# Designs tried in a protein design chat: VH-VL binders against q0atu2. Part 2

Target 1, 119 residues: q0atu2
Amino acid sequence: MLDKKARIRTSREYRNVFEKGKRLSGRFLIIYYVENALDNNRFGFITNKKIGMAVIRNRIKRQLRAIVREYQGQVKNKHDIVLVARAGIGKSSFEGMEKDYIAIMKKAGLFARNANKID
Short names: E, the ipSAE of ESMFold2; O, the ipSAE of OpenDDE; V2, 0.75 times the mean of E and O plus 0.25 times the DockQ between their complexes.

## First folded at step 1 (VH-VL)

Design a8 (framework fv_iluzanebart)
Fold by ESMFold2-Fast, scan of step 1:
Structure a8 (fold): chain C 119 residues (1-119), chain A 120 residues (1-120), chain B 107 residues (1-107)
Amino acid sequence: as target 1 above (119 residues)
Amino acid sequence: EVQLVQSGAEVKKPGESLKISCKGSGYSFTDYWIGWVRQMPGKGLEWMGIIYPGDSDTRYSPSFQGQVTISADKSISTAYLQWSSLKASDTAMYFCARGGYEDYWYFDLWGQGTLVTVSS
Amino acid sequence: EIVMTQSPATLSVSPGERATLSCRASQSVSDYLAWFQQKPGQAPRLLIYDASNRATGIPARFSGSGSGTEFTLTISSLQPEDFAVYYCQQYDNWPLTFGQGTKVDIK
């Protein structure tokens, strides 16, 4: 799945994104994002207890990582991005989460020009 | 003791159904993927599919989609591989293996294998 | 699907010699690559994960390197128990795929 260097690893790194980053809310998820000084993007994933039991939270986290991996090539380079699952995401379909991710990334201006363009 | 224990060898005729098992112990069964791997006599390893027992999220390799059913019963920490109608070409050793926690899919723990022989 | 190609198909080495096994991916798998050892009649055994990390209990003579599409498994001083078939496997993308294997034979 995601290259290990493309993952936010420590509490300190998560805190940096929350404190310095911008916030944008979608239907099922929130993103926090900030430019980094690296040559690559890094992603973090948070599914808090309001989502549900560990089994549900772990499933959502795995599905979000799969979505991020699929669209990784479309994301503008040099960003740290944290995805936070909102209450209600446990009732969404995989396709619903994917559509929300695409919409919020476009709204944030994080997708490369002409990403998901149909002529 | 962390282990995967598979059911015993099977000898079947073409057209028969079969369900083989893989029982996990010594770890949290619902937190790890379980994969099934086929090895035909004298051949290499082939991924058939994987299942996450906690929610039964199942993924098949394209060449095995519709040919087998993977399932799990988390109450007894057991995963299953099932055929509705066996073919002679299903003769192989079948391994189950434990995948990663959450999203890591390198397989670090393997069952001993179940030999399935299908002949008339 | 990502196709994994191993070379050589068979490698003949004397005990104490160095063995070098190659694995190529048809597209980048980053470092999501594992190496397995299989002896006759046995299940595969994980040797290396994330391209270069030795699994628990694996001797230091086994080492992995590479990233992207080109990977190498090295056995620095081959022991009698190391004669086996070795498989590489990518877990970057679904479906998961193995290479066809390299058989390490005794000279």
Scores: ipSAE 0.006, ipTM 0.554, lowest interface PAE 11.7, mean pLDDT 86

Design a9 (framework fv_iluzanebart; at its last look DockQ between E and O 0.04; V2 from the best seeds 0.00; counts 0 for: pae E 16.6 > 2, placed apart)
Fold by ESMFold2, look of step 2:
Structure a9 (fold): chain C 119 residues (1-119), chain A 122 residues (1-122), chain B 107 residues (1-107)
Amino acid sequence: as target 1 above (119 residues)
Amino acid sequence: EVQLVQSGAEVKKPGESLKISCKGSGYSFTDYWIGWVRQMPGKGLEWMGIIYPGDSDTRYSPSFQGQVTISADKSISTAYLQWSSLKASDTAMYFCARLGYYGSGSYYFDYWGQGTLVTVSS
Amino acid sequence: EIVMTQSPATLSVSPGERATLSCRASQSVSDYLAWFQQKPGQAPRLLIYDASNRATGIPARFSGSGSGTEFTLTISSLQPEDFAVYYCQQYDNWPLTFGQGTKVDIK
């Protein structure tokens, strides 16, 4: 899973991102992001009751954490990033969420421009 | 200024070996995949495979797996495409191209070599 | 493997007119699509990446649009130097694949 150092954990940390950060909407996700004073990135995840029952919300949260963990090494450092699941996300596949995450992170300019191996 | 300079045209007989080259300059050679693309006479573009010169990780299109060898010598910023035994059907223009990486999933050929014409005739 | 299908095979357009080229993917490739131009006797040149972004040094008359499975390259005011074959390429999944090309003939 995502390292504890890489998590946004307190209400204050979440509010800082929402109040000071930039917002960008994708197909299934909204991201809020702001530079932090750390040497690493931190990620937060929000699902609300409109997405579905707790089982569904917890599944979505686990899937988003897995996606973020997969790509976290490619994200520019020193950012706090909150992923907000949109109401329609429960109808998406894991692959659909993954592609949406990649697209919005690229649009936000948060992926580092380095030569990396594919696959 | 990014440049890819390929070796000159080749005229060969079936069964002969061949190694053509692609020298990169004006950028960090080891940080970008180099790909090879075949264009048969009057036909479109076919991706053959790519190599990451930093560690020689090599990926082939299924159509070309086992048909060619892609390699690189990072000390001289050069990628290679080679055949152990040419066939007449290998007659084509061969391009090298740099595969730019601009984020997760964004891999496209941003700079191309001038092409190497390989003619294989009996 | 993802099949890229371009249409039309040949497009005849007068200089100064708009040219519209289509590319269809056999399954969604999101916006992981590039357009290339190839003039006779030359290597391909990157025009558009990530479906809609012009590569460095590409004239503003070239624009790309679309996502998923349907993509369009538009040349808003065709110039004589735009006579060429145009290829789309997807890079969403392995193997990387090209469309078969659209030849743009200038009337």
Scores: ipSAE 0.000, ipTM 0.521, lowest interface PAE 16.6, mean pLDDT 84
Fold by ESMFold2-Fast, scan of step 1:
Structure a9 (fold): chain C 119 residues (1-119), chain A 122 residues (1-122), chain B 107 residues (1-107)
Amino acid sequence: as target 1 above (119 residues)
Amino acid sequence: EVQLVQSGAEVKKPGESLKISCKGSGYSFTDYWIGWVRQMPGKGLEWMGIIYPGDSDTRYSPSFQGQVTISADKSISTAYLQWSSLKASDTAMYFCARLGYYGSGSYYFDYWGQGTLVTVSS
Amino acid sequence: EIVMTQSPATLSVSPGERATLSCRASQSVSDYLAWFQQKPGQAPRLLIYDASNRATGIPARFSGSGSGTEFTLTISSLQPEDFAVYYCQQYDNWPLTFGQGTKVDIK
C-alpha cells in the first residue's frame, strides 16, 4: 500500500509519463519513467485483462505495490514511474517479480549505486 | 508430480463443527490459488471460494459467504474448509482444486483432489 | 453473476457417433471458458481451456469452439470411456461459475 502523494492517480498524469518518459522492458515488467517537478516520487500500476480476471490482477497489483513500497527509499527522488505488468507475469513468483523490478530500476539509473538492501 | 490429497469421508450430525483438508505437493504451494467446489448428491458443481496461500487472501462466492471458512497453513502446504455448525443441506462431495496459469489471462482448475464426502444426518 | 446454461441436459449417442454439447453464457466471457469431464465417483478432469485448447493428455477427438456467449464441445468419434457428465466453466469474471452439466449417455 503506498501513501496518497506517492501514487499516480489521474489519466492525465499517466499519459504524461507515457508521452514524455523513457521506457525499459524487463522479463515480467515494463517501466515508463520521467523526472517530475515535485519533491517526491510517484508510482502508477497497470494490469490489463490479458493477465487474468480482476481477482488475479488485483493480487498482482497488490504484490507490485508491496515491492515498490519495500524499495521506495532506494529510488532517486523526483520521478514519476509507471509499472506495466506483462501478460506473462502470472507465471512469476513474488521473488521473480521482485528481482525483475530491481534489475530494471538499476538499468534505468533510478536506484542509488549501493541501494541493494532487501528487507 | 502435482498432487492434491484430501482428508477422508466424514459422517456428522446437524449442529456439529467440521474442518476438512487439502494437502498440495509437487509444486510451490504459496504460488497458486486453491479453490473449493461443492457437489450435492446427483447435482452439478458449485464454486465455493478460493484462497491464495502465500498471504491467505480469500474470496467467497456470494452464496457461500458466511456459510464456510476457507483457510490455509503454508508451513504444511494444506488448505482447509470449515463449518461452525453443519446442516443436513451441507451433505455433499467437496473438491479442492489448484488454479493454474497457462498463458495470457488463462487461470483455470488444472489439478483436483479426489474429493471428501461429507454426510450430515440425524 | 454470469449464468452458464448447458444444453441438452442429456445427450444419447451410440459409440462411434459425433456428440456436440452446447454452453451459453449470460454475458460475454471472451474465450475464458473451460470444459470438464466427470465420471461417477471421480473428480472432474480438465479437457479444454481458453475455449479451444486441449489440456495435456486429452485425446484429439475432443475439440472446443466458440467465443463470447456461445460455446460447443465436440467429441468426434465417441468411445465407451467418454460416457460421462460434461461441465463448462467461465473464468472471465468473479464469481467463477459452472454450467449445470450435460450427461452423455449410451443410446
Scores: ipSAE 0.143, ipTM 0.729, lowest interface PAE 5.1, mean pLDDT 88
Fold by OpenDDE, look of step 2:
Structure a9 (fold): chain C 119 residues (1-119), chain A 122 residues (1-122), chain B 107 residues (1-107)
Amino acid sequence: as target 1 above (119 residues)
Amino acid sequence: EVQLVQSGAEVKKPGESLKISCKGSGYSFTDYWIGWVRQMPGKGLEWMGIIYPGDSDTRYSPSFQGQVTISADKSISTAYLQWSSLKASDTAMYFCARLGYYGSGSYYFDYWGQGTLVTVSS
Amino acid sequence: EIVMTQSPATLSVSPGERATLSCRASQSVSDYLAWFQQKPGQAPRLLIYDASNRATGIPARFSGSGSGTEFTLTISSLQPEDFAVYYCQQYDNWPLTFGQGTKVDIK
């Protein structure tokens, strides 16, 4: 799991990202992102209302956290980033989800152009 | 500031119809589920159903399916709960509440209306 | 449906003392568990979500713990304004269900 300091935890923090941040949509993910005044990035996760229940939500949550954790060190500093899972994500593979994350983060300018999976 | 303001108390007779309202403000009304919770006198909380105003996707508790109708008018940020024919057993406090959108899921109620008391008696 | 059972039904505590409330699920709800506080004549207020996350504006004396089928709400030092009824709610599966509530009153 992500460290507590790397997580958006409060409604106020989420609202700040939604109100002041920028929005980009990928195939499986929507990201909202805004600069923060911290020394680290913080990530938030939101499930789409059509993703499903229980097993699917748990799986998607784990997968998104894993992806974010894996690439955390490659993301530009001082950002609050909220990932919103879209309806189709439940049918995606992990690799497809990962690819979408990388693509959308690159489009946002938050991820290095040559970013790839860490060995 | 997120606020949910519900319509006033109702006094009705069995067989009458009723529609109560819940108006949201201080947030994007179409982006959050909003639901209804019943609380009978001196009793606990009962989930009735939820609606997503953005597309009017509606889900009911099995106990309330077919017993009530939940709807929304996103143009005025208002959700509704209605009965076609009230029963004495419908006497209760009815709360509207927004489902939280943060964290692992969006099925806990983070903001609540003040409640609407519905009294049904002959 | 998932049945949520709270205990005790009534908890009498003196101001300044620790209050421990329990919530049990008939089957695992993972961490999809919320706690609410309701005072007489008022609407419920969200205290905890995802079992252990304190909602915005909630004092630090409130904490939630647990996962699966056993959950606990703790009030480290009960304040006069904390006497109320507390409900747990699961959102792991449909239908959403609440516990029957625990009343915290003054000893």
Scores: ipSAE 0.023, ipTM 0.689, lowest interface PAE 5.6, mean pLDDT 90
ESMFold2 (binder alone), look of step 2: mean pLDDT 93; pTM 0.947

Design b1 (framework fv_firastotug)
Fold by ESMFold2-Fast, scan of step 1:
Structure b1 (fold): chain C 119 residues (1-119), chain A 121 residues (1-121), chain B 108 residues (1-108)
Amino acid sequence: as target 1 above (119 residues)
Amino acid sequence: EVQLVESGGGLVQPGGSLRLSCAASGYSISSGYYWSWIRQAPGKGLEWLARIDWDDDKYYSTSLKSRLTISRDNSKNTLYLQLNSLRAEDTAVYYCARDYYDSSGYYFDYWGQGTLVTVSS
Amino acid sequence: DIQLTQSPSSLSASVGDRVTITCRASQSVSSSYLAWYQQKPGKAPKLLIYDASNRATGIPSRFSGSGSGTDFTLTISSLQPEDFATYYCQQYGSSPYTFGQGTKVEIK
């Protein structure tokens, strides 16, 4: 679970990330990201109906939150980041989602050094 | 501009070993992409051999796993394929290729020109 | 492993012809993760189509892909002299990656 203050929840804040942010696509994930004026990172999660039924979308969203939480310590501070699940993510393994997340975050320059799990 | 250049092929006797190199330019091999080795015997089709991810996870074809080792050297921006216990049927052109992660799959968007490995007595 | 079978193994065609090549998988290819490549003699393969139907950058509109599950098709709507080559399908829906045996498109 991610802390409340680390989550993007308002439509206005999501729109800001989409309009002002950069976009980078992975195999299962797309991220939109922009530097914020806060003292912390915030994450948003979008799973559309092309992924599958609500139970599958909710499982994917929970797994993505778990992945983001595990690697939170490696993310450069002061960013709003929205993860959009692509069609096909429902057929991936947890490990596949995790690897895609690490790859796109590193490519975006959002990981400080290594892709380490939170210990 | 992305380029992959293979080297290290040549003649080797059955039971011998070779190390192939793939020098990447125009991008960093540590940048979150994945890379594969693929071979093609003369007059035959394509066969995938191995993939290495930027996080150093390695994947091999089931039939060849015991005889191949894939690796990378970030400081040289170079990928390697170690071939051991070579057989006549390993005679092929060996390609390195980039697996595309900035899309929906592991397909090969850039290929090197290939390097010929000939296994004969 | 998923086995890919291409039909036909070879064909003869004339410039201007419509050419269709099929690729059949022994198991369903997840998310239509299937690519098509063109290989000319003495050269490395070139990506034509990915995700079953998306044209790669710089590929002419006469090339199109379709299909899902176990049945996929590459179509060349009006064959040009530079299109005489061998074509391969490849799945990346599951490891290990596998290729079809190839289809050689020859001049009549």
Scores: ipSAE 0.006, ipTM 0.523, lowest interface PAE 14.0, mean pLDDT 82

Design b10 (framework fv_firastotug)
Fold by ESMFold2-Fast, scan of step 1:
Formats: C-alpha cells, sequence, structure tokens
Structure b10 (fold): chain C 119 residues (1-119), chain A 126 residues (1-126), chain B 108 residues (1-108)
C-alpha cells in the first residue's frame, strides 16, 4: 500500500503540479511533475471517463498505485508527480503499464538509477 | 450566492413518469462541474441516482438506470431527472447537488458534493 | 458496488462530549475519495469533510476526519448544541457513488 504521506490529496496540491509542473506523455500515461519543498515524494492518480467504465478505471488506478509503490525507492526525492491515464490504457496489460511508467520516468530524469556517482 | 432549486415533485400515480428540474443560479452549469441527483425516502438514508458532467457524459445507479434519464439545458441553466414506471418505493425527497473538479484537459480531482438544493418531495400513491 | 457501514447507527451525547463515528468500506477506498456530510431534520445534507481529512470552507475546527483503505473516522472534539444531527460518509472512488446508512447523534 502507498503511504498516505506519499499521496497528493488536495485540489490545491494537484493544481500546483498542473500549473507549475512539466508534462511528459508516454504511450498510456501522462505525467505532470514538479519539485516540492518537502523531504518526500508525493504521487497523484487520475483516471477519467475516456478510459471506460468504473470497473476498468478502478482496476487501472489500483494497478498504477501498485507500480508506483514497486518503484518508489528509485524516484528522485522531493517531487510531486501526477499520473494521468490516457484513453488507451484500458487495453493495456499490467506489464505494458509498468514498462510505460519506467520509460516515462527515465525520460523525465526522475529515476535515481540514471544519476552518475560524483568522483 | 450559488443556489440549486428543485421542482416538479408532488403526488404521482404508480406506473406513471415524473420529470424533476433543478434550476442553478449564481454560476453556469456549463462551466465544468459535475451534477448529481440523490434521493432520500422518509426516515431513510441517502441514495445516489445519476450524474451528468461538463461534456454531457452520464452515469446511473445500477439498479435504476433502465428507469432514469439525466439531462441538462445550458440555455436555462437547469438540470433534469426523468423517472419512469413509478412505484411506491420511489417515494422520497429528491435533491440535486454540485461536485467541483479541476481542469478537464489535464484531468480532474473528484470532491464531495459542496452545494445542494433544498429538495423536492415526490409521493407515489394510488 | 462499495458498501459503506457506519457505526454506531445512533448515539446519545451531551454538549462538550467527544463524538467519534466510524465508516467501514466493503473494499479499499482510495483514501482521498471519501466525504462526510451533516444533515439536520428537514434540511439538505451539508458537506463537512472531503478527501477523508480536509475540512470544507466554513466548517468549525472541532470537526475532523481521518482514515484510509477500508476504515474512516469522523470526530467532533467538543459537541455543540447545533451538532445534533445525522452524519453520513460517502465514497467517490468508484461508480456508482455510495453513502453509509447514517449515524444519528441525539441529545441524552
Amino acid sequence: as target 1 above (119 residues)
Amino acid sequence: EVQLVESGGGLVQPGGSLRLSCAASGYSISSGYYWSWIRQAPGKGLEWLARIDWDDDKYYSTSLKSRLTISRDNSKNTLYLQLNSLRAEDTAVYYCARTPYYDILTGYYYYGMDVWGQGTLVTVSS
Amino acid sequence: DIQLTQSPSSLSASVGDRVTITCRASQSVDSSYLAWYQQKPGKAPKLLIYDASNRATGIPSRFSGSGSGTDFTLTISSLQPEDFATYYCQQYDSWPLTFGQGTKVEIK
């Protein structure tokens, strides 16, 4: 389960990410991300009607939370990140969503594994 | 001041149909809010019936969707609920309510229902 | 559908008391997608708490919400005369939207 401290919970917090953040689109996901002034990362999740029925949207939201949790330790500290599911995500497998997440996070420079050690 | 006012209730016969109206004032129903209809039978709890959003997308209660139609008229700033094949168990106070959200182009964040009408009583009796 | 069960169904309290109402979901609710409402006899419900713990505009600080997953709580830290009412939890994580059965807070 993703810790409550690691979740974006309020409209004000979501709006800050949308208004000040950078946007990057993947195959099934869009991320909006901005550096925060806290000591931890926070994640938000958005699934809308274009994805499909409530059952499909709820499955996708659960799977995205599981993916984020699995890779949480690899994300650079002090970021607010909102994941927006694209319409086509309903036809994706879990592995497909996971691969898209990894690719987009690496492209955004948000994975700590891309950092070189300072000599 | 933002207000919602329901009308169209009263005494109706079993097997008939009713059309309820919810007139909004102080804001435009086309401005990106979600709107719901909720009912409450006398002495009972709240039951969500239907929702309509900014782009006319509609959601219904699973048990009632064959009998419900939600709609809106932006020019009259009014929401509607039509209920067909009325039964005694449809006797209730019917409310309309607003739910705010974020920019639909980037996504939305669903809130609770922040503005409610006063309700209109529907009594189904023969 | 997600079923919400409130406990207790009713309680008797005195002015100044701490009142706690719980809401249990039949399956996990994203913790940000739960609201609490107050309803007085003959009136429409009034939003108190949204996103499980955020107080709506104009709501007194004695009202607070907490919880995540399947277990949520509404607390009134020092009950006032105007707080005698029925309280409802509501989830908006899944469609259809569902409400708890309500908790009536009555005068002793």
Scores: ipSAE 0.012, ipTM 0.539, lowest interface PAE 9.0, mean pLDDT 83

Design b11 (framework fv_firastotug)
Fold by ESMFold2-Fast, scan of step 1:
Structure b11 (fold): chain C 119 residues (1-119), chain A 119 residues (1-119), chain B 108 residues (1-108)
Amino acid sequence: as target 1 above (119 residues)
Amino acid sequence: EVQLVESGGGLVQPGGSLRLSCAASGYSISSGYYWSWIRQAPGKGLEWLARIDWDDDKYYSTSLKSRLTISRDNSKNTLYLQLNSLRAEDTAVYYCARDYDYWGAFDIWGQGTLVTVSS
Amino acid sequence: DIQLTQSPSSLSASVGDRVTITCRASQSVDSSYLAWYQQKPGKAPKLLIYDASNRATGIPSRFSGSGSGTDFTLTISSLQPEDFATYYCQQYDSWPLTFGQGTKVEIK
């Protein structure tokens, strides 16, 4: 589970990320991200009706939070990051979502260097 | 579409120095990805030389570290490689490449520039 | 450093043949961090496979990758005329990045 400090909670905070942040698209995910003035990262999650029924959207949100939590130690500090699920995500596996998250975070340069791979 | 074009090759003297350029188009090198230099001696295999990431962290081949400098100029969207104390063994085609997954697979390559070290 | 050894170093094959190239690592490579490239004379390498088994965009389905640990394989299920080239494996599990010596696929 993500600590409350690691969550983007208000519409104003989401708006800030969308308006001032960078955007990067993966297969199943879009991220919006901006550096913050805090000592930690914060994550937001958006699933829309095009994904499917509420039960599917809630499952996807839960799975994305689990993925983010698993990899939180690899994310460069001081960023607000919003994950937006694309319409096709409801047909993906957990592994598919996880791989897409890793790929897009690396592509954004948001994964910490020297963790398990680089001296 | 992202394109990389190397320049600065040619005939150079043993003991001299070399500065290669890699002009990127279709993508800002400061926006993301790792960018590497890789060489290939005539008729031989590939050798990774150096990497620079979007926020300026630099990595070098351990065998060549003392002779290599990788850098970039964001205003020109260009990568550079400087190689000092040239030897005949440095004769090779030099490529610049983009790291597809941020850990070392290369999805976009330049055409290469030939460096010949001889009198 | 992780040394990659390809087998065979060269092979001769005919159009329509199934071609298998093996890449053996001196140490275990994370199964997600092995790539394969195709290089034609005078050209830059082209990424075929990344993360051991994922085909890069635009790469025909006849190319497939498999393997884990120390043993990895590139398979071309039905060799086409444009597939005569040199193939390289590459690991990005450990620093520094290393390539295999290459396998030349020639016309029989």
Scores: ipSAE 0.000, ipTM 0.537, lowest interface PAE 15.3, mean pLDDT 84

Design b2 (framework fv_firastotug)
Fold by ESMFold2-Fast, scan of step 1:
Structure b2 (fold): chain C 119 residues (1-119), chain A 124 residues (1-124), chain B 108 residues (1-108)
Amino acid sequence: as target 1 above (119 residues)
Amino acid sequence: EVQLVESGGGLVQPGGSLRLSCAASGYSISSGYYWSWIRQAPGKGLEWLARIDWDDDKYYSTSLKSRLTISRDNSKNTLYLQLNSLRAEDTAVYYCARDLYDFWSGYSDAFDIWGQGTLVTVSS
Amino acid sequence: DIQLTQSPSSLSASVGDRVTITCRASQSVSSSYLAWYQQKPGKAPKLLIYDASNRATGIPSRFSGSGSGTDFTLTISSLQPEDFATYYCQQYGSSPYTFGQGTKVEIK
């Protein structure tokens, strides 16, 4: 779904975000974020076994990618951002995950536009 | 419209127990919010009592922890506070409140929505 | 526990006055997680400012917050008749959450 250029691909790139980035916790998500030296934003996604079975983890990852893709235009340029799903995310609705993403991104100062896509 | 309505106040005897309810309307209490109970003795300031999170994590005032229980019932969309071993000093208006968590402002543990409060009088 | 002390405990002011209320914490408030509330007699408190300096939705621009660490300030740039009330600061940087003792803003 997301352009290949907008994805964090390697373990080295993930480690860089964890080691040098800032951390901010939402209700269902934790983000780690750092400014990059590229011309674009990149996103990574981590779902741990504590969330639930592979079917649930795959659903969550797919839904998070869809949310990130939908709001990509609102994110301030030149950042690497890793989303880590918290254990409780498996109990959340799509709307709940979307709300948490918007809230945490605004709290981090990473949104340039109002991202209220839900009416 | 989003509302919180407290109930269960009134006259209670010293040594008794109190169970307050906070009925939420206009949204589900399972949807990512944090809820707190706050009280205010007549003519006095605000005192935070307890918080319950969307995932049932609970936090209590250090001084009252042994006497307080916060809980919720998702099927009734209601929050509860139980206070045991009541004393005259527990006389207060009891409020429930919900944190700030919306699409436009982001989030904050600050208390955005408050109920109107319910008066509890502890007297013989 | 973080103790919050407000100064002054009460003040008298006239419409049009600039009012400043301070809140001092006994230890540093993490991430400036401090809010200000307005309370009128017989009513629940109303959120004015969150995260030290962010104005809540619908709150007039005459209300502003500032500060970090242990010292925080609420300013009302030009007091209006509806602003006579008691104001409370509250921290949520650590558990337990705590409130200041309140500042009563009375008509002169």
Scores: ipSAE 0.007, ipTM 0.626, lowest interface PAE 8.9, mean pLDDT 86

Design b3 (framework fv_firastotug)
Fold by ESMFold2-Fast, scan of step 1:
Structure b3 (fold): chain C 119 residues (1-119), chain A 122 residues (1-122), chain B 108 residues (1-108)
Amino acid sequence: as target 1 above (119 residues)
Amino acid sequence: EVQLVESGGGLVQPGGSLRLSCAASGYSISSGYYWSWIRQAPGKGLEWLARIDWDDDKYYSTSLKSRLTISRDNSKNTLYLQLNSLRAEDTAVYYCAREDYDYVWGSYFDYWGQGTLVTVSS
Amino acid sequence: DIQLTQSPSSLSASVGDRVTITCRASQSVSSSYLAWYQQKPGKAPKLLIYDASNRATGIPSRFSGSGSGTDFTLTISSLQPEDFATYYCQQYGSSPYTFGQGTKVEIK
């Protein structure tokens, strides 16, 4: 679970990330990200109707939150990051989503140098 | 499958207070949805009252915000609505509903409870 | 607040008829964030259409929605006996959420 401080909570905050941020696309995920003036990172999650039924969208959202939580310590501080699930994500495995997240975050330069869980 | 069951309605006198409950089953209320209360006076249309999201942010109808409190208990998987300073015009069926939210404003109501009738009369 | 006005307020129709209900907003509804609900006497509303034109799960193909901006339409292509009900539109393009006054579809 992410602490309340680590969540993007209002439509205004989401809109700021979309309008001011950079965008990077992966296979199953798109991230939008911008530096913030806070001492911490904040994450937002979007699973739209193109993914499928609400039960699938909620499962995906929970799995994405779990992935973000697991790798939170490797993310460069002071960023607002929104993860948008692409339509194909409903057919992905947990491991597939995790791999895509890591790849996107590294490509965006948001993971610290040498940021690997296992050496 | 989501099921919502409201309770706590009944006859209340003007000026009183009422606490409504909505027990959710089939899904955790912390799963990332918004959860709302909507009412309908007899023979009238629908009126949105309040919303609480999965991380406890609360939103209220402007006209009623001074008399409403929305809350939840994750351990009981239950939503609550407190109404105070009750008036005759608060007589209505009160529904709780799950709202599938978009990042911008919120969304539509995909699952509704059966409703609980609140009658405000002396 | 965005006010929604439905037209007509009531109509009489026969089984097999094409029924059209309109919902007009006092201000533009962002991103076509508009839903339609069906309500039968004594029951909770049931979601039919969301995002103006997407049919909810399990809803028959005879129900369709269209529109954008301030003008939205719900169409029932061939009315069935179980479709006699009151229909409501709802916008979620801005807070507070608002509903139309309802359209009652009655047997002719």
Scores: ipSAE 0.006, ipTM 0.552, lowest interface PAE 9.4, mean pLDDT 84

